# Ledger of designs, part 70: miniprotein binders against q9h3h3

Target 1, 235 residues: q9h3h3
Amino acid sequence: EDGFTAEHLAAEAMAADMDPWLVFDARTTPATELDAWLAKYPPSQVTRYGDPGSPNSEPVGWIAVYGQGYSPNSGDVQGLQAAWEALQTSGRPITPGTLRQLAITHHVLSGKWLMHLAPGFKLDHAWAGIARAVVEGQLQVAKVSPRAKEGGRQVICVYTDDFTDRLGVLEADSAIRAAGIKCLLTYKPDVYTYLGIYRANRWHLCPTLYESRFQLGGSARGSRVLDRANNVELT

## First folded at step 5 (miniprotein)

Design z24
Fold by OpenDDE base, second read of step 6:
Structure z24 (fold): chain B 235 residues (1-235), chain A 86 residues (1-86)
Amino acid sequence: as target 1 above (235 residues)
Amino acid sequence: STEELIKLVEFLVKLIRRLVFRAIELAKEGAPLEEIEELIEEAERLLEEAERLAERAGVPPEVIEKIRELVEEALERVEEAIERAK
């Protein structure tokens, strides 16, 4: 999986953040309407640019579900970016610990589990499972990319409030697995996205903090979670 | 908000510059052409997106065109570097 796909996906993701979102907000919409909404806007059929015959006539950046406990908090992204520029000019070593400290200082703590799936029934089914878990309060917020013209993989992002809260990250993995998701999951802090740290960055920083692999017959979580920074299994 | 769009455009422009610089570095290091071409394609896609967002933000067309020209000139230099390395 070429390092470029991650940078491209991050840049496309940022651009998509600026286009209209199709949102199911469980704070304002009854949970009973979720199934109808999922049927109306299956991710495999929603197109990025509102192609003829798609459920959407206008461009869609993301399809998202907000849970009842969802509170958007982006922190001080501008201060983070300024501090990052100053750090780069200082010539000081940049480590995962440095990024963690920057994130904490500027309260940019959100992170996401990522899964990449081909368009189709499996994607739509996976998304439906995640959306239900969000509405039921097992997860806080999730989004899925719309279908691109090239028919490439779509990404589901499941967010956690704090990438430094290992327990919260693991609980989200468990909830994703409980929703029936068996594919590889990678966890990426949003701070890495905001700072432009991708797979092939000049600092050789791994932008993925955790990997989750589904394990048949394993523990109650049904996954093996690896801390990539320390190369330690957490489960 | 318009301010948020402008900030995002600024961020995208910074990313494009980073990609271009990296492409130049890879070319100097004798990296595979395919890897450099992927960076160029990514930079071009980001440029198109930055332009679209800049238009939505009400950035004057002249400024957008100038950004495009600067990026295209930089990409041309990368392409020239690749051709020289062949």
Scores: ipSAE 0.040, ipTM 0.492, lowest interface PAE 3.7, mean pLDDT 84
Fold by ESMFold2-Fast, scan of step 5:
Structure z24 (fold): chain B 235 residues (1-235), chain A 86 residues (1-86)
Amino acid sequence: as target 1 above (235 residues)
Amino acid sequence: STEELIKLVEFLVKLIRRLVFRAIELAKEGAPLEEIEELIEEAERLLEEAERLAERAGVPPEVIEKIRELVEEALERVEEAIERAK
């Protein structure tokens, strides 16, 4: 591997971020309008590049819900990218620790819980649950990918402010579970997304920091969370 | 911002060139045609996206056309490499 697949995935992600978004913004829109908005823009029907037969005629990068207290802070992404280029050419080791330090230095601290679901009723139902949790204040912000022309799974991203704040990451997991979500979740810091750390990355890094599995019955949390890098259970 | 869109277009063009040159390498190595075609399809899809973003960023039509020409020249090299490897 030479990082080629990771660069491709990073380019797709950045293009989606730059394209127009369909946003329900609870800071300016009454919560009573959410159900109508969800019915108008089910993620299984919204197409990535637009089409007369879908809810959108123009490209849509993401479908998002902003919580009432949401305050975006992406940090110094430009500085992060410049430092990343320097790190790659420096010969210094590229490890989770060096990426973490790079993120801290440039204040690129946000991260997200990810769930991947096939287009259809289950995806739309899961998104509706997450969206309601965001509008009700149990989560800060979330987005879901539109349907790709070639098909494939769609992703729901549920964000937290600081991937180094373990308690905050676990609190978000609990809120997702409380919303009725039972599928596998993985947690990825945004620094990994900006730098193109995906499954087939050149440095063979695990592309996610945490994994959450639903626990039926007796678990106090409703889930078991694993630190994937260190193979240590957090709950 | 317009500057961010231009940087993204530049990144996509560089990625497209990498994909095409990887396809040339695979062709020279006698890799399955299916794998080579997948890389070319991805490059063409990214080119369409880069052109759309460049237009939205207000890049002049002649510059957008030059981007397409550069990618088409690279794709021609893939065809030549496939023929030479046969």
Scores: ipSAE 0.000, ipTM 0.260, lowest interface PAE 12.5, mean pLDDT 78

Design z25
Fold by ESMFold2-Fast, scan of step 5:
Structure z25 (fold): chain B 235 residues (1-235), chain A 86 residues (1-86)
Amino acid sequence: as target 1 above (235 residues)
Amino acid sequence: STEELIKLVLFLVKLIRRLVFRAIELAKEGAPLEEIEELIEEAERLLEEAERLAERAGVPPEVIELIRELVEMALERVEEAIERAK
């Protein structure tokens, strides 16, 4: 059951990755064009499989913004998957530590802060804030899911280069908060996504490494970040 | 790429096989028909997606037909299990 749910989610993620993306690429497009692009493609209105009444008539897998300095590095995902299959067959313990080591060995280091919001103004406003932070250089890259025909919440993903670099992960959280985001954030390493680690996995792993909750403290806005795997507060 | 699309098609075929296997198990155990039908509907949805992606990848019609036939045979096994459980 757990494995079936993970495979289903992995198949949907692969389909989204393979379908066309709507991309604002700050490496080749002037920042002055961002506001018009955001107005043309609000994520609450862009449909997953296309609709003549929406901004898109064709399928859209993701809506993304690439920062000026963005340089993607996915690592050796195929080697990671092969090693994961071998690990499962070996009978060795599957823990956050063993997954971390597999990720390091295969250079699959990226991760992301996730926020889930219902379709509507708050989602579009949050996405606009994140997109501007990316184009202005405070964040490296982000994407948001289009609206599914069944409805439900959409997800904004804000990526960092290295999930093992705790300071970099925390700096991204700070930049997200500085962009005006106040909702719950959770951080997931891409290695968990590639291996299909979700909520009710058979290895009883927490599917996220960090959780960030907004707090108003002193003279500045901030957040409280919890290391969920070790149950330790970092801020 | 064409290679990535083919890999996704194969992954979807694997997922369809798991759904059908689960449906057969539930049918043999006398589970509610509604639960079995939900799994069959999901398998059929994924089959349509796999066929769409295979066509996009330029997979020959003969191969797409073979995939369709394999899934159809598996669905027949689910129907047989349901009838046997009645």
Scores: ipSAE 0.000, ipTM 0.208, lowest interface PAE 14.2, mean pLDDT 78

Design z26
Fold by OpenDDE base, second read of step 6:
Structure z26 (fold): chain B 235 residues (1-235), chain A 84 residues (1-84)
Amino acid sequence: as target 1 above (235 residues)
Amino acid sequence: SPEEIRKLIEFLLKLARRLLFRAEELFKEGDPEKAKELLEEVLKLLEEAIRLAEKLGNEELLKRAEELIERAEELLRKLEELLK
């Protein structure tokens, strides 16, 4: 992807975080209402700006599902950003290890599995599977981007609390696969988003730590997870 | 928290400045369409920064956001004139 596309997608993602969200919160809403909510707000039909004939009349940044165990914790994003600026001015080399240490120090540990799907039945079905897994407690929180005017791919984000907890990252991959998702998954720490580390960044850092590929007839997890930093298979 | 909002505004302003710079470069490179698309996203980020700055009552951050909006809108006007 062109550097421009990465910057554009990052800008849109940040803008979308500021617009209203359509949320199903399993902490306050009975699980029995999930199917009606999914039918009311299919991601392929929910539009970014509330286009005429869409289920939403107002702009929607994200469609999200919160599980029973969901607790928002952003950590010290501000201290993280200040430390990052100081690091850039120091001329010290910046590595994935440096970013990991910054994240740990400032308790900015959240990360997400990402999947990109074209608008349509496959997307809505994938989202329904993920949403059920969240409500059932197999996953903590997920969100999906609304439909853009350009008809581009929509993204589903499935979060984990700690990108440094390899087991938790792998468990989330397993739960996503159990929900019937067979596409390519990439895992991105939120710290990389907060620091503006995109594809083709000046530090040549890979913005994704893990890649998951579905395998037919493979091990109990049904996926191969690659550590991209070390080029090592974890499964 | 007010402090979290302040830092979110600062982040949005930093991102907007970087993307605005990239839009200016794209314009100079002769890709006004991509520059326009990027500027539209910059303006959205800055509108959110303004809304949050108003909510926080932070005049300094509000002024910084307004200055960036003015710059982005000026570039957008130039781009729109070129695309006509």
Scores: ipSAE 0.012, ipTM 0.289, lowest interface PAE 8.7, mean pLDDT 84
Fold by ESMFold2-Fast, scan of step 5:
Structure z26 (fold): chain B 235 residues (1-235), chain A 84 residues (1-84)
Amino acid sequence: as target 1 above (235 residues)
Amino acid sequence: SPEEIRKLIEFLLKLARRLLFRAEELFKEGDPEKAKELLEEVLKLLEEAIRLAEKLGNEELLKRAEELIERAEELLRKLEELLK
């Protein structure tokens, strides 16, 4: 049963990835055009399947901003999936360490900080801050989901290129906090997404590696970061 | 810039210290295999900190990194003996 839920979530994610994206690409577009683009496509108003009353009449899977230095590298996802099937049939334990090794072997290293916000001004303001940080070079790439019909929470994803690089993960957290974001953040490696590791997965793995909480007056850069897998405070 | 490298080294040392303290706690709690995994990460962070401190020519940061690596190597010797 939980396996059916995970398959459904994976199918929805794949559909969003395959549908058209609205992209501000700082590699080819002047930074001075960003504010007009953000005003034209606020994520609280862009609809997932299109609506004549919204900025889009056609489906939109994601709204994204690419930094000037962004160079996509998804690694060997096919090799990862083949190795995953072999691991499951081998009878070997499935642990965070085993998944980390699979990711490293197949160069599937990217990951993302996730924040979930209700549609509205706060979401649009948070996205604008993240988008500016990407265009200014403090972050590499980010995307935000469009609005669902019932107005459920939307997600902002801020990517780093290597989830095994703790420094890079923590630097991205600092840049997110510097952009004015105060909500709970969780970090998920893309390998977990590709393999369908979500909450209530069959192997009882924690679906995220790091958790960042905004703290007043105490921690470096305004956040406390926990390594959930190792139960270690990093800041 | 030298200033940015200095801040990076200080951050690496702070992170290594926190992870080392946790590895030491895991050893005391009887989780030597988990302690060893964390310790391997600590050693990688310290190797990078030392490389950058030497390149920067900052003797104070180099000395701080060397102190942490001695602690890490001491714990590693205990873990390898226990896990043998």
Scores: ipSAE 0.000, ipTM 0.268, lowest interface PAE 16.7, mean pLDDT 83

Design z28
Fold by ESMFold2-Fast, scan of step 5:
Structure z28 (fold): chain B 235 residues (1-235), chain A 103 residues (1-103)
Amino acid sequence: as target 1 above (235 residues)
Amino acid sequence: GSEELRKLVEFLIKLARRLVFRAVELAKKGDVEEAIKVLEEAAELFREAAELAEKAGDPELAILALKLAALVLRKIAELLEKQGKPEEAKKALEEAAEILEKE
């Protein structure tokens, strides 16, 4: 909630990124091996810091699936951080538009749809659906957090290449819904993560750009997508 | 006071994280030796942050900073192994294990 809480969240996120990942990489592994890999590493059972009684004895930061066409591009994160410090020192307003410009200038364009689910069968089922969509080419890349000892919900992240490409963001939402996902989704650009924009941040910025809610039956899209900044329906 | 120390700890953790991001980019470009040097600097800042967090009376933050130092040391070990320096990699892993066992 406050700046110190945001710092703890950022530090935990960095720790997860630095720890080893369990990866199914469709660029080098046959798609026929996916089901066995999913059975071996269900996210509700993979522990964050390892346990001889779980699928892993060593720490795992993330469980990820890379699509056949996945080509990672983080942009100039170092330049983004330097520009962010300069902006804060300048006294100029910090707004969604200013952050968008920093992201574009430094090519830090990726973003992600987030879903939070309790550990259990429904989480594992949702992850399996997302993983299959990635390997089959409907999504580009996704990851899911491992189970913390006393942790609450786990998070599934489904990435898109460019958060400024609204059509691409909406197409990813449609693919997630087609995979059978019905829970609330929120979309966060990675620039917000790198700069520590979380809930109740010091600049009073909404920590997500879009929100997606499932519609029972009606819409051709399967969901209603809202622009959080303007409270405008996109679909 | 305690509040001033907590702000300094937060600042040091932010600086260390920025160094880790720089090191990852250096490693991607094949500048592995410079990446290792930058990661060593980051690990030291996390350890300093942990000491100051203890002085500030915040053991949870101290443990978090130590875990981050250990994670950085494990990454240093990975890069050292790729550089053909297994003895140095082993030392980095031993330092990481010592930090984690103190947690």
Scores: ipSAE 0.022, ipTM 0.492, lowest interface PAE 6.2, mean pLDDT 84

Design z29
Fold by ESMFold2-Fast, scan of step 5:
Structure z29 (fold): chain B 235 residues (1-235), chain A 103 residues (1-103)
Amino acid sequence: as target 1 above (235 residues)
Amino acid sequence: GSEELRKLVLFLIKLARRLVWRAVELAKKGDVEEAIKVLEEAAELFREAAELAEKAGDPELAILALFLAALVLREIAELLEKQGKPEEAKKALEEAAEILEKE
């Protein structure tokens, strides 16, 4: 049943990527328009497949904000997928280290901090904070899922360019915390997403590289970050 | 004035971050020794930024810059350990701990 879960998540991700996105692009849109855009498209009210009673009548895959300096670089995903197939056929051990090397070789380096929140004011407020941080240049790119069903959690994804740049990953965490976010955050390299590796997988790989927990009265960063792959505290 | 110092601090932090990105690329190519040198430069820039932030009356920015310096030293230690230089790695970790204790 592990295989079924992974296939289902991959299919949903593909459908979301193919459906239209609602995008605030700070490269071409004045920052002064952000507040009106956020009020028009609160993620708790935007529905995945459209609804006459919501802000959208048509399907929406993602709600996204692109920063002024955003320059997408997905790397060589096709080469990565071909090399992954060859690796599986070769009988070589499939470990976090081999996937890391595969990602580096094919320049598939992006990753993301994930936060899961229930639909409502707290989700909309968290997204607004993240969106402002992106437009102000403290974060590069972020997206949030639309509402798919009653009671289902929605996800905010905050991207960094290079998951091997630990300092950049931690800097993004700090910016998320500075935006007022206090929930649990987990960091996942996009290489795992492109290869369809989720929490339950046949290779028993942990797709979560880092975990961030809000810490009251602790560090200046406002959070405690753990390297989940090596079980080492970074902050 | 303090506003000019704050702008300089932000510039130094951005410059040091670009050096960290450069070092990450060097490490990926196997130029680990050069990567360590670039990270050492980045750590010094973060330290300079922290001192200037303190002078500008911005203790939160100073604390951030010091933590970034400490994180860079921990990255240096990891690279040194991978090169089979555990004594040098230990010294980098001690330096990082000293920075964090001072803060």
Scores: ipSAE 0.000, ipTM 0.308, lowest interface PAE 14.5, mean pLDDT 83

Design z3
Fold by ESMFold2-Fast, scan of step 5:
Structure z3 (fold): chain B 235 residues (1-235), chain A 86 residues (1-86)
Amino acid sequence: as target 1 above (235 residues)
Amino acid sequence: STEELIKLVEFLVKLIRRLVLRAIELAKEGAPLEEIEELIELAEFLLELAERLAERAGVPPEVIEKIRELVEEALERVEEAIERAK
């Protein structure tokens, strides 16, 4: 009964966003300090609510790396939420196209590639690769969840600035693969996160737009990308 | 949703209360001060989380302030229990 619902997942995401973040900001910190920072804050050891025995004594919502050219623009999230409430009470169909239009209207365009990994060396190694790609300018920004009190998989999020820009989304996938990442990736627009569109959502929408699978030896990009809504291979 | 955020706040408040009651019991038993302080620090942190979530859920400021006052009174009782155990 207290299993994971779309609303529970949205509440957990909001709580993490409101808690303090551990940030390596390449706009103000030399790239030469990244390896020491990664060693100090491995995601498998950073605890969600703090522990004197971990790298953090106080809560951490996210561990993030900002690239040199990163310029945050979250858009009008408040306007988006107001429009979403109006849409739900209007009785109009809630479709991917309607959500896309709301996101564009309110300039909530960012999105992210997601990878879910168990706590441990593989997670820490994957995060280090992503963080280096961000600092080197191949990706804009990324974050990883800290270790939950009860365990479970952690998530690495690699952001792009515009989910409607298919080429930009595919370029980010290529950069992730070039960083040595071989696990399954899925792409989710932030508008879905803000509105609580997760796996088991009330509107029966697919919670991700794209899926990327590592392709052994067959592609310069290193992956096969699928448009999930239209069931069309893009690479 | 607002309902799920309120449910999470309720869970956190109940957890805070259990931690404070455990701290009082440990103080009465003469447990090491470090162990008692660890529980208090955790309870204080969870209170701050509960306040942020309650504010986000649109809980009135008066109600949020009342929750803080109740937890602070409980923490004062822990200090009293420590002193009486001496």
Scores: ipSAE 0.000, ipTM 0.112, lowest interface PAE 17.0, mean pLDDT 78
Fold by OpenDDE base, second read of step 6:
Structure z3 (fold): chain B 235 residues (1-235), chain A 86 residues (1-86)
Amino acid sequence: as target 1 above (235 residues)
Amino acid sequence: STEELIKLVEFLVKLIRRLVLRAIELAKEGAPLEEIEELIELAEFLLELAERLAERAGVPPEVIEKIRELVEEALERVEEAIERAK
């Protein structure tokens, strides 16, 4: 039972700030080493704080895989935040369209598919599938949270370069599904994260733009993707 | 100082956590939705403040994002608790 104590979240937040990432970088490491790396650092066993007997002796913030085409670009986050503050002060209506325009203007366009999985074989298997897809160039970059002391779900994040590129978002969903993942996926732009747009925000904005549900016998993609803003199925 | 800002961020994260836990408790107790929503709104506000302070302190964006994801996960649990109480 998800014993998410208040102490666990605070400890994770404090540790996340200073803690190194375990990274497999396909740009510098041969793809043939991926299986050994996955075996060494299964996310269900990698602990947030480097618990005794874990594969990691030191704290780990994230486990990540970088693809050959990965290029980190965060855009103008400071300019984005300043514009957001000005917008709030103006009293103008804030819509998903407003956030999209802010993101475009400041080149903060990254977003991610999110999946939450319980620690265990299913998580490790899902991560291995995603990591392989990244190394093979079907995806650009992904990360997974380490195991918390109290358990709880771990999150896999699969990034896309541009949340406004609907085709790119859908292609990433297809690649995730092709990797054998059947759980619920939600897509969140990083701009929503940077601007503090969460569930139940004062603007009633949905923090997730897309939802993907796996469908047996469905389209070639094996998923139904819903545009949550417009309540329209895209696949 | 940067150190003071980091301590303030840590304090805010602890406060957010307390609010989220309280929200979960209220949901389990069958409290009015409005009361739970107020706590969630406050938690989100404090998170925004914590992120701004973290940025000023030179905290890497990846770290700030991790804090946010943890808080969002906690908020999702509140929502799940609300749905189970309905």
Scores: ipSAE 0.014, ipTM 0.281, lowest interface PAE 7.6, mean pLDDT 82

Design z30
Fold by ESMFold2-Fast, scan of step 5:
Structure z30 (fold): chain B 235 residues (1-235), chain A 86 residues (1-86)
Amino acid sequence: as target 1 above (235 residues)
Amino acid sequence: STEELIEEVELLVWEIRFLVLRAIFLAKEGAPLEEIEELIRRAEELLREAEELAKRAGVPPEVIELIRELVELALRRVREAIERAK
């Protein structure tokens, strides 16, 4: 059933977050080293659990790039988890609005643009563009999944500080597009990730807040960004 | 019904996920080991309950084994994080 598929995806996501990450940290590493690092660890070749034929012999959960100005702020996740338990036992409705209020109250505000690409040159090229934008300061932080199996898609996550700041979310979209990315993007707040709001969640919530589609046309530029919850075009 | 049993298994797996994530954040924040160990114990208890219900619902053994392996891997990672924090 779809429930089991969603649970398997959630469990895999948790394992990835807990396993070691390969990180290029621009706060402590010169930008001149980025190209060599990208060549050493192309995401299409880095395997999830290690392989003699890959750059890694041990498990890798995520491949990440931290920007020079990146300051981690997860908020009060402990308070969020406690409030989530209380909300579930209260019998009150679980809606996008109540989740937004929990996130604001506990300062769990970060979110991310997601893109899914098949393993190969196109994925590696897209990741390199995103990584350079992070190191150059147009984006704050990003990560990409390692290769889990033959034929499975990989995901690039590009983070923003505050999912309630629409201008910041749109600025990140623009920077992603400027890096040459043309695929579909969807935006998910981290509070949804922490609370397990995925495609087949039991509360029947839409798992993403925004959607970005590249505008295709000779010399036409930009993207169309849709607020999924309100069905309103932002650009 | 078998459908109701499967839904119960699904809810238990979601609760296990919640407890594991909470344990990870508590470990990172330097919370007392006793609190973290209690969350792990509860997660292990719920996993046993989920396996029993899935078995009664006729879920294929390979699917039950996969769920168990993924949860046990997650719990092992939490325990490793605790050891590093000592």
Scores: ipSAE 0.000, ipTM 0.151, lowest interface PAE 19.3, mean pLDDT 77

